VHH binders against DegV domain-containing protein DR_1903. Designs and how they scored, part 5

Target 1, 288 residues: DegV domain-containing protein DR_1903, of Deinococcus radiodurans (q9rt62)
Amino acid sequence: MIAVTTESTADILPLQLGYSGIHLLPVPLGHQGQVYSERELPPDQLVNLIRTTGEPARTLAIDDEVVARTFEAALQGSKSGRLVHVASGSRFTPHFEVAARVAGQFGVRVQVIDGGTVSYALGVQALHAAHLADQGADFGQIARALAELRERTLLTFAVESLDFLRVNGRIGNVAAFIGNWLGLRPLLAVEAGEVVSKARVRGQAAAVRTLLSATHQFQHQTGETLRLYCGHTIGGEGAAEQLQGQLQAVYRDLPAPLHPLGSGLTANVGPGVVAVLAFPRRFGLGHA

## First folded at step 21 (VHH)

Design T5 (from M5 with S56D S105K)
Fold by ESMFold2, fold request of step 22:
Order: sequence, then C-alpha cells, then structure tokens
Structure T5 (fold): chain B 288 residues (1-288), chain A 122 residues (1-122)
Amino acid sequence: as target 1 above (288 residues)
Amino acid sequence: QVQLVESGGGMVQPGGSLRLSCAASGFTFSDYWMSWVRRAPGKGPEWVSTINSGGDSTYYADSVKGRFTISRDNAKNTLYLQMNSLKPEDTALYYCARIDFYEYKSGFPDYWGQGTQVTVSS
C-alpha cells in the first residue's frame, strides 16, 4: 500500500486521519517573528492575536528537514515502501516545490502530486488517494484519479475582504477597494490551480444564494450525485448553517455537513468565510 | 467595445478646484457602479471614490472625504469627480473605472480609462 501524506492545512478531521493513516506535514504559523503550530494558535486565538496587535499572521515555509522526517515516518509504516505526497497548489504556496525537492532525496520511493488546491479540497484528494492505495492502486492510478477529481471539484467561498489573501501573497494584483464601505463580499473560486474572483454580493443571504447557484450550476454541468460540504472559518458558522439548510432543501437526502476550517486557512483567507465544496460521490474517501 | 475617456485634469494651485469627467460608451452605463482611482508617480493605484448605478449611494476614501464629490449623469453616460480644496498630495493620474460586482470575475475594476493628469503645485 502506498502511504499518503499531505499538509496540516488540508483541514482533515481527526477521525479521518485515524482511519486513513494519512501523515500530516506540519505547516507553521508566523506572527511578528514568533512561530506557532496550529495547535498553539487555534482559530479564535489567532484572530484575537491579529486584532489586538494589528499585525497579520501567515503560514510559513516548511523546513526541508521536517519534510524529510515526515516522509521517513510515513515510509516506515508503508508495506510497499512507497509514498505519495499531495501538496497544496503550487500556484498558492511554496510547499509543492519544497516537497518535490526533498522527494528527490528518496528517489522513486516518494512521489509528489501538485494538488492544485487548498484546505479540505486538498484533504479530499489525500483521503481519496489513501482510499485507492488501500485498494492496491499504484502511483499512476492515483495520479490519474486525482487529476480527474481536481477537474470535478467545486471550491467556492465568500470572504469578508481580500486583505488576508493579499498580505499572504495568495492573490496577485488587486486594486484596493473599500469593501466594507460598499457592503460587498467577494466570492472566489479555485479554478485550474488559481484563485479567481466570481462575484461580489451584499450580505450573508446573497452570499449563500450565490454559493447555492454555483452548486446548482456545477451539478448541472457534471450530471453526477455530489458530496457536499459547508466549510467555514471562525465567525462564518451562521452562514454555513444557512447554506447547509438550503442545500439540503434543494438536494434532498444528500448530507451537507459543516466543516470547520483551521488556523492555517484562517490566516490566509480571514474569519467569517463560508464555502461550498462539491465533488462527485463516486470518489470515495475510504470510510462512509 | 467598452470605452472610458477621462478629461478635466490640469495644473492647479493648492486650495484650488477641478472637475473631472469620464465619458462612457460601449455598455449600458446605468447598470454599473463606477469608481475614481488615482496613481501618484511611482506608487500603485489608490481608490478615491465609488458611486452606485443609480447615483444615490456614494463612498469616499478618508483622504478625500469632505473635499471630493462623485456624481453621475446616466442620461449622458458621464461620471464626474468634483475636487475642491486640492492639496499637493492629490497630484496623480486619475482613472475612471467600471465595477462589475455581479459577474464571476476578479475583484478589480474590469475596465479603466487612460486617465487624466491632476497636478497640484505652486
């Protein structure tokens, strides 16, 4: 069985780590020169720290030594002696490049896939890879399956402002708009490995309606039964609950569980985010 | 084809006034929010003011609030910026910008004009 690693910012739940056997590459958080783990700065404390100091937090590069130790640990538990690492999108973070460089030290035993995405969309890829590995898939089979999954994944989200993405270098040229003065929330999506702007809407109800519309359009385009998740950063819980209720009213009998997003993502996109993640149900996650 | 043509810039003494105009064509002007954005030499773009499609809501950067007034005439497809009590720090190239808040596109204005130069010096 090929072992699987991904980044701690993939927002995989603890129970999922347990049944999948995925090892996490820890992504550190930085604030005013101090380095934290995600456990040391849960989302509410992270937001409080930013507010009280007025200074941003950001995810940091991972030391080559930490990457190598993570790969070694995962390989020791692997029956095949082979490992696939699913990295956050190379157009978003340096983590793919670091992982690929370190993987070179392991030869063919470690192979790195550019996940082309972030957060639980990345976690879903890792979970699907682990599921396929449990079924005996080789690297080529895993890589092809994840390529299809990426093409068939909707990740769209409403942020409160572009400021967090701009500070962390995750979105290119932006004009400074006074978004709160306009009362508009940007809606963004991950498409072809990039963050793209989809809309701006006024208020929570409009944001939820637009996420629903994007989901309906996506369902129409794929024609498949979907797995749906209502993601949120701290402060976005109410919007996520509203989205969940409305998705279930439209797609009856499909679960649309709430999925809290961790501190790594919160540092990059800010509090108050609501998101929809959708992909075809045929991409199994190993359990349920 | 969308076109935005700014005019009305020039050289003005500190404390003076100018009125900028932006002639819009190639789209239904009354459907869009519009902004003024400025760029001082060697600096990136700075948002100045925004007006909604109907002209009844206006927004200003703190640096210009109380001195600048944005307005529009939807019958003439024209956006305006009345600039009073001008300061040397208002020296910049001023752009008219169209905002598309309801399409899945970037957070930037989707079209800019060529700009009109405002220079405030003694």
Scores: ipSAE 0.000, ipTM 0.115, lowest interface PAE 18.5, mean pLDDT 83
Fold by ESMFold2, fold request of step 22:
Structure T5 (fold): chain B 288 residues (1-288), chain A 122 residues (1-122)
Amino acid sequence: as target 1 above (288 residues)
Amino acid sequence: QVQLVESGGGMVQPGGSLRLSCAASGFTFSDYWMSWVRRAPGKGPEWVSTINSGGDSTYYADSVKGRFTISRDNAKNTLYLQMNSLKPEDTALYYCARIDFYEYKSGFPDYWGQGTQVTVSS
């Protein structure tokens, strides 16, 4: 089957990573000139480091040699000798372009897909690619299926501050991002490969209600039973538990699990984030 | 209904071998990826090995690579783990798990067995 890689910032849980055979392209973290892997700097230590020093952390560009070595390792483990890499959205990070450049060195054996998203929405695409590859899908079939999944995926989140996105260069030029100074929490979404502002609210309860409302609207729009995840960075656990409880009260018997987000994502969006990820459940029952 | 029943655990000296089996029923075994997961006393779950639906792709945690071999017999609906050169740190309750890439609860797959105990001690 076609091997699958994605970025360490895709927030695939450790057991899922093992289950899927996906190789991670490590995204480095920088702080005050020192470079870390995400493993070396877990979210609680990352946030403590930022708060005690007063200096931000940033996700950094990935060296071409690291990308090539990751591709080589994934190819060596594959009987097909073929690899698909699912990259974070090209409108968010430089990682797609780096991966595509390096993939050129491998010819037709490596294809890079612009995931058009971040975090576990990206992770779900990588997991879906592995599932399809196991069923014998070729590059074109995988690319088309991931495009369909991407277009039927809701990712929306409430941040505490735009400062983390700003210092990482991950925000657009829209004035709405600057308006966060007024003490309101921005609610953001990923739409058509871009971060857009959806609302500004005050307090955890309002953030949770807005995420719940977005989920209900998305469910109504698709007309499908959804698969749901309650994402959070460190400090957002309470909001995520509240969101989970409210979703389960409406969608009884639906798990809507809590999904902790890693250090790369936390460096970009900050602590205290709560998110919902949703897509039609039919993608998640083992046979796409 | 999905059932997974592990067997083959036991007590063995360091350097020894064991072969674990997992009998699967209630689903089309050959359609699913399967994994072994272990839980040592006082620790959370640790992924050990994975095999794809056809059995032609296998994956191992670094801690067991070269010592453990995962395999499957799709005609007998059975998953295996051959464990060689066993070490005391391999002591754990071993579970087989049917993989759902999208569904999880508390870090465990939604379908896994009761486990079989492996104890490696002098």
Scores: ipSAE 0.555, ipTM 0.818, lowest interface PAE 2.1, mean pLDDT 88
Fold by OpenDDE, fold request of step 24:
Structure T5 (fold): chain B 288 residues (1-288), chain A 122 residues (1-122)
Amino acid sequence: as target 1 above (288 residues)
Amino acid sequence: QVQLVESGGGMVQPGGSLRLSCAASGFTFSDYWMSWVRRAPGKGPEWVSTINSGGDSTYYADSVKGRFTISRDNAKNTLYLQMNSLKPEDTALYYCARIDFYEYKSGFPDYWGQGTQVTVSS
C-alpha cells in the first residue's frame, strides 16, 4: 500500500506510530544556534532552556537531505512504491514547500499534502491517510479525504501567552491579536489554515469552560459523533484533566483521552497549554 | 463484544523459537489492523509488530526485525507472531491488539487480550 509520512511534530504517540506504520520526518529544534531533535530536547528541558536563557526556541527548517532520506526509507517499506507525505500547514511552517520540492526528485512516487494545521491535528490526518492507503485509495482520494477531515476538525488552544507564537511567526493576522492581553489567556483556533482568536479568559477554569463550549458548538455544527482529545503541553496537565472531566460529563460515551503535545508545539505555543481536538468518529479504522 | 485470546507462549532457551497465536472474535477481523505489543517486567508497553487489514504490509520494531514475523489468516480470524532467535530481552507478556489509529487506553491500543507469557532463559 501507499506509505505515509508526516512531521515529527505531528504529536503522534510512539505506540500509534508502531501500529500505523507511519514514518516521521524529523523536525529540528533550534536554540541559540544549537540544533536539537525532539528526542534530545523533551518539553521539560525545552522549557527550562528557554527560561534559564531568556531566549526562545523554534522549529527549524528541514534539510532537503533529511527529507529525501525519510522519503526513501518510507518507500523501501512500501510494496506500492508510492508515498504520501502530510505536511504541516503551509501558512505556519516552510515544511510543505521543502517537502514538495524534494518530492520532485522522486518523480510521481511521492505526493505531498498540505495539512493546513499543526500538532496532533496533523497527526490525525496522517493516521487517516494510512487508513485510506490500506483501503486502496489513490493520491487524489487521500487528498480529498484529508481535506474533508480538515474541514471537520476542531483544534482550539488555551495558551498562557502569545509571546511564543509571536516569536516564532505563527500568528498570521497580527491585527487580530492587537489589544490588551495583560492577565488574560487567549484561546486560539486553527481555522482554514490560520490561527484565529476565539476568546480571552481569566484562569484555568474559564479556559476549560470555553474549550468545552467550543466543543459543544462544534458538535452541534457538525451534527456528528466526535472523537475528542484533551491536548496539553508541559504544565498543562491539570487543565487537560479538568477538561477531560468536563467532556466526559457531557459526552459520556466518549473517552476524551489526554494527549501530550511535544517539544515542537511547545516551542511555538509555550508551556501550560491545554487544547481540545475534535473530529467525527467516522474517521478511523472500523468506522464507516 | 471484542475478544482477543493469545496463546503459544512459554519458556525457551536463547536462540529458540515460539509461535504465538491470537484468536479474534466479536468484530470483523479482516477490517482491522492488528499488532503485537509486549510488556517486560518493570517496563512500559513496547510495540513489537503490526500488520495491515489485508496482510500485505507488515511493520516491525527495530529490536525484532529479522527475527519476528507477523502474519494473519482472515478466514480463521487469527493473528500470528513467529518468533525466532529469541533473546532474554524478549522476555515479556505479549498482547494481541486490535488497532484503532485514534484510540488508546493506558498506553495500549484500544483493544487487547489477556496476554501470553514468553520467557527466554538459559
Scores: ipSAE 0.754, ipTM 0.886, lowest interface PAE 0.6, mean pLDDT 91
Fold by OpenDDE, fold request of step 22:
Structure T5 (fold): chain B 288 residues (1-288), chain A 122 residues (1-122)
Amino acid sequence: as target 1 above (288 residues)
Amino acid sequence: QVQLVESGGGMVQPGGSLRLSCAASGFTFSDYWMSWVRRAPGKGPEWVSTINSGGDSTYYADSVKGRFTISRDNAKNTLYLQMNSLKPEDTALYYCARIDFYEYKSGFPDYWGQGTQVTVSS
């Protein structure tokens, strides 16, 4: 079976890693010249560092050696001698380029895929890659399938402010709206490999309603049964629970679990974030 | 309805062996990855081992690597866990779990059994 790796910031839960055999490429976080491993710096500590110092944190570029070691380890565990690495969106992080460069050292054994997204949406692609690998898919088939999944994935965040995105230089297209966002809670979506502004609302309730609405629209657009996740950074638990309750009220037959989003995302979008992630159920084990 | 029934647990001395079984029904067993998860008193669930649908790929937690062996018989809809060189730290309720990668509740996958108790004590 083709081995699968992805970045530690893909927000795959520890048990999911065990279930899938996926190996994580550690992503470093930087704060005031200190480097942390993303998964070794809990979100509460991260936020405390940022708030107490007034200095931002950000994901850093991954060393080539770390990438190579990760690939080697994954390949050693693979009977096929082949590996797919699913990287975060190339427009968001430099990780794809680094991974692709390092992959060259492995000949044709390693295929790097630009996931075009972040956080658990990236994780979902990695998990799907593992599923496809199990089914005997080749590199091309996996790449095409993940592209399809990306086109049919909803990822929308309700953030408390744009401050974190501004200070770490990742505001992107959202910068055009900064003046109009004062005193409002921004809703941002990842679409076509970019962050787009979807709405600006006042209050948690309005944010949750807007996320719910986005989900409904997405479901209507796809016409498919969806998998739903209520993502949250630290401090966003209450909002996520509220979202979960509303989703479950509408979609009684669909689970919508709370999904914690780690320090990587927290560094970029801040605490108190609630998100909805949705994609068709057919992208998973036990489904065609 | 999906059913998973674990068996084979018991009490053994350190260094002993046990073989756990999980009988699956109510779904196409051969289409799913399967895992063993254990929970010790007062602790959260701990992943133990995973096997892919065809059985050609197996994964183990570091704590059990070299001692435990996961296997499956798709013709019998049965999952196995051979446990050798057992340690007191292996004492836990062991669950058989069906894996779909995406769905989980309270740290567990979409379906798991009632569990079988493994106690390692001198």
Scores: ipSAE 0.637, ipTM 0.837, lowest interface PAE 0.8, mean pLDDT 91

Design T5 (from M5 with S56D S105K)
Fold by OpenDDE, last read:
Structure T5 (fold): chain B 288 residues (1-288), chain A 122 residues (1-122)
Amino acid sequence: as target 1 above (288 residues)
Amino acid sequence: QVQLVESGGGMVQPGGSLRLSCAASGFTFSDYWMSWVRRAPGKGPEWVSTINSGGDSTYYADSVKGRFTISRDNAKNTLYLQMNSLKPEDTALYYCARIDFYEYKSGFPDYWGQGTQVTVSS
C-alpha cells in the first residue's frame, strides 16, 4: 500500500500514529535565532519562552535533507514503493514547495498534496489518506478524496490573545483591524486554503457560542452527519470543555472529543485557543 | 428575557432620512451579531443589514447599499440604522434581530423586536 507522510504540526495523536503508520516530517520552531523541535519546545515551554523574552516564536522552513530522509524512511517501509505526502496549506507555509521540490528527486514515487489547511485539519487529511491507502487506493483516488474532504471541512479558531497572533499576511486586512480588536477575541477560519477573519467576540462564553453556531450552520450546509472535535491550545482546555458540553447537548449522538493542538499552532495563534473541527463522518480515519 | 425594542420609524417623503434605534436587554448585547430585517406588505422578510459583535464589520443588501448605515453602541446596548435617500420601496416594518455567528441574509432569527414602521410616500 501507499505510504503516507505529513508534517509534525498536523497534531496527530500518538495513538493515531500508531495504527495509521503515518510518518511525520519534523517542522522546526524558531525563537531568537535558535532552532527547536516540537519535542524540545512543547506548548508550555513555548509560551513561557515567549512571555519571558517578549519575542515571538515561529515555524521555520524545513531543510531539504530532512524532507528527503523522511521520504526515504517512509518509502522503505512501503511495499508499494510509493508515498503520498500531505503538506500544510501552501498559502500558510513554505512546506509544500519544499516537499514538492524534494519529491522530484524520487521520480513518480512521491506525490505531494497541498492540504490547504493546518493543525489537526491537516492531520485528518493525512489519516484519511492512510485509511484509503490501506484500502488499496491509488494516487488519484487519494488526491480526489482529500480535495472533497477539504471542501467539506470546518476549521474555526477562537483566539484569546492578540499578542501571540501571527497571522499577518495570511489573513486579509487583519493588521488594519488590530487596533479595533482591543478587548475582543478574533475568530479565524480556514476557507479555500486561506485564513479569514470571521468575527470578534468578548469572553469565553461568546467564543464558544459562536463556534457552536458555526458548527450548526456548517451541518446544515453539508446536510451530513459530522465528526466533531474540540481543539485547544495550552490554556484553552476550559473553553474546549465548554464547547464539548454544548455540542454534545445539541448533537447527542455525536462524540466531540477534546483534541490538544501543539506548539506549531500555538506559535502562530497563541495560548488559550479553542477550535471546532468538523467534517462528514463518511470520511474514515482508520481504526485504533 | 431577551427584549428588542425598535424606534425611530415614521412617515417621510422620498429622498428623506430616518434613523432607527433598537434597544436591547436581557442578554449580553456586545456578544452578538445584530441585523435589521424588513417586511413589506404582502412580501416575505428581507434582510437589510448586519453588523458584527465588535461593530467593525458591516454588511448590506444590494438594495440599500450606499444609502443605509448600520452601527451599534455596545455601551448603550443599542443598534442603529441610518436611512438616507429613502424610496417608496423602502416602505416596510423594520425589525431588529439578534443573530449568531454568520452574516444574516435570510429568514427570521430566533429573537427580534416588534418592529417599527417606515413609510416612504409623497
Scores: ipSAE 0.000, ipTM 0.222, lowest interface PAE 15.0, mean pLDDT 87
Fold by OpenDDE, look of step 21:
Structure T5 (fold): chain B 288 residues (1-288), chain A 122 residues (1-122)
Amino acid sequence: as target 1 above (288 residues)
Amino acid sequence: QVQLVESGGGMVQPGGSLRLSCAASGFTFSDYWMSWVRRAPGKGPEWVSTINSGGDSTYYADSVKGRFTISRDNAKNTLYLQMNSLKPEDTALYYCARIDFYEYKSGFPDYWGQGTQVTVSS
């Protein structure tokens, strides 16, 4: 079957990686001129480093040779000799362009897909690609299916500050609101490959309520049974648990698990972030 | 009701071999990826191996690569794990797991059995 790779910042859990056979393309982190892997700088250490130094961290561009090596490794394990790489949104990172360039070295063997999103939303696409590959899907089928998934994915998150996003250049129009956000928690969403402002709230409870409301609205819009996830960075655990409790109270048959988010995302959005990720349940194994 | 029943565990000396089996029922076995996960005393669960629905793709943890072989017989709704060159550190309760890429609970797979004990000791 077609092999699947994605970026290490896709926040796929270790067990999920084992289950899916997905290979990760390492995304390096930078801080004060030093380069780290996500393994070398886990979220708690990353946050501590930022706080103690007062200097931000960021995800860095990936070297071509690292991309090539990752693709080669994934292809070696594939009987089909073909590979799909699911890249983070091209509007957020240069990773897609780098991957696409390197893919050219592999002829028709490698297809790179712009995931148009980040973090576990990206991870979900990679996992779905693996499922489709198992079903014998070709490049075109996988691409179309992921596009459909993207259109039916909710990713909304509450941040403590826009500073991290601003410093990392991840926000465009949202940056215009920075001056008036003191004491407020911005709620943002990834829509059509961009980060958009959704609301401003005070306090954790309000943030959780707003995320819950967004989820309800999304559920009504889709009319489908959803998979739900409560994402969080370091410091966002309490909010995520509160969100989980609220979601489970409303959707008793949906597990809505906590999903810790890694250093890559943490560098870009900061600590204390809580997120809701939702998409139709029909995307997954055992479902048509 | 989804059921997974592991068997084949036992006690062996280092360097020995065991073959685990998992009988699946209550779902369309051939539609699902399957995995083996193990838990050693005092440790968390460790992924061991995965096989895709058709059996043409297999994956292994580095700790077992080259020694273990996962396979499946979809006609018999059975998952297997051939374990060769066993080591004391392989001692654990081995679980058969049905894989849903998106569903997990407290770090556990979608569905898993009661496990079969593997003990490697001289």
Scores: ipSAE 0.750, ipTM 0.883, lowest interface PAE 0.7, mean pLDDT 92
Fold by OpenDDE, fold request of step 24:
Structure T5 (fold): chain B 288 residues (1-288), chain A 122 residues (1-122)
Amino acid sequence: as target 1 above (288 residues)
Amino acid sequence: QVQLVESGGGMVQPGGSLRLSCAASGFTFSDYWMSWVRRAPGKGPEWVSTINSGGDSTYYADSVKGRFTISRDNAKNTLYLQMNSLKPEDTALYYCARIDFYEYKSGFPDYWGQGTQVTVSS
């Protein structure tokens, strides 16, 4: 089948990686001129480093050679000799462009897809790609399916600060609201490949309520049975648990697991973040 | 009801071999990816191997590559794990798991069996 790769910052759990056969393209982290892998700088260490130095960390561009090696490795494991790479949103990172460029070295063997999102939402697309590949889907089918999934995915973060996003150049339209958010927690959504401001709230409880509300609205809009995830960066566990409780109270039949978000995202959005990820259940094994 | 029943575990000496089986029922076996996961005492779950729905793609943890072989017989609704050149480090409870990429419970797949004990000891 077609091999699938995605970025290491897609926040796919280790076991999920094993389950899916997805190969990760390592995204390097930078801090004060030093380069780290996500393995070398787990979230707790990342946060400590940021706190102790007062300097932010960020995801860095990926070297062409690293991309090529990753693709080659994935292709070697593929009987089809074909590969789909699901890249983070091109508006967020340069990774898509780099991947696409490098893909050219492989002729028609490698298809790079702009996932238009980040973190586990990206991971979900990669996982779906793996599922589709298993079903014998071609590049076009995979691309279309992921586009559909992307359009029907809710990803909303409650962050503690916009500083991390600002430093990483990912605020976009959210920048317009920075001046008015003193003491408030912004809720940000990834929509159409951009970060958009959804709300400003005070306190964790309000953030959780707002995330819940967003989920309800999304559910009503889609009219579909959803898969739900309570994402969190380091320090956001409590909020995520609260969100989980609220979601499970409303959607009793739907699991809403806690999903840790790794150093890559943490570098970009900061600690203490809680997020809701939702998409139709039909996008998954046994349901497609 | 989804059921997974592992068998074939036991005690072997280092260098020995075992073949695990997993009998699946209660779902369309051929529609699902399947995995073996193991848990050693005091450790978290460790992914061992995965096989796609059709069986044409297999994946292995580095720790077992070259030694273990995952396979499936969809007609028999059975998953297999051939374990060769067993090491003491392979000692664990081995679980057969039905894979839903999007669902997990406490780090485990959505469905897994009771497990079969593999003990490698001299």
Scores: ipSAE 0.709, ipTM 0.869, lowest interface PAE 0.7, mean pLDDT 91
Fold by OpenDDE, fold request of step 24:
Structure T5 (fold): chain B 288 residues (1-288), chain A 122 residues (1-122)
Amino acid sequence: as target 1 above (288 residues)
Amino acid sequence: QVQLVESGGGMVQPGGSLRLSCAASGFTFSDYWMSWVRRAPGKGPEWVSTINSGGDSTYYADSVKGRFTISRDNAKNTLYLQMNSLKPEDTALYYCARIDFYEYKSGFPDYWGQGTQVTVSS
């Protein structure tokens, strides 16, 4: 079947990677001139590094050679000799452009798709691509299906700290959306490949309520049974648990699991972030 | 009701071989990706191998690549794991897992069997 790759910042869990056969393209993080692999710098260390130095960490552009090596490795494992790479939103990172350029070296063997999103929402698209590949989908079918998934995906973050919002990288400068919001926590959503401000709230409880409300609205809009995830960066566990409890109270039999979000996102939005990710349950194995 | 029943485990010497089986029932086996996961004493679960629904694509953890072979017989609703060149480090409880990609509980897949014990010791 068609091989699938995505960025390491897609926040796919290690076990999920094993289950899906997806290969990750390593995304580099930069801090004070030093380069780290995003997956090799745990969020706690990242936050400590930023706090102790007062300097931000940023997602860096990926080298062409790294992309090429990743693609080649994935292709070697594929009987089809074809590969789909799902890239983070082109408006957030340069990774799509680099990947697309490098894909040209592989003729018609590699298709790069602009995921138009970040974090685990991107991961979900990659996982769906793997599912579709298994079903014998071609490049066009995969691209169309992922587009459909994007249109039916809710991703909303409640950010705790403004300090990390100034960091350039995977999701851009979120501070551009925030004026003088002293004491307020912004809720940000990824919609149509862009980051949009959804609300400003005070306190964790309000953030959780707002995320819940957003989920309810989304569910009503789609009219579908949803898969729900409570994402969190380091320090956001409590808020995520609170969100989970509330979601499970409303939506019976939905697991709404806690989903840790990695250093890539943490570098951009900071610690203490809680997020809701939702998309129709029909996307996934056993439902198609 | 979804059921996964592992078998074929046992004790072998280093360099030995075992073949694990997993009997699946309660769902359309051929529609699902399947995996083997193992848990060694005092350690968290470790992914071992995955096979897609049709069996044409297989994936392996680096630790078992070249030694283990995953396969499936959809007509028999059975998943297999051929384990060759076994090492003491392979000692673990081996689980058969049905894969959804999206569903997990505390780091575990949605459906696991009871597991079969594999012990590699001289």
Scores: ipSAE 0.761, ipTM 0.888, lowest interface PAE 0.6, mean pLDDT 91

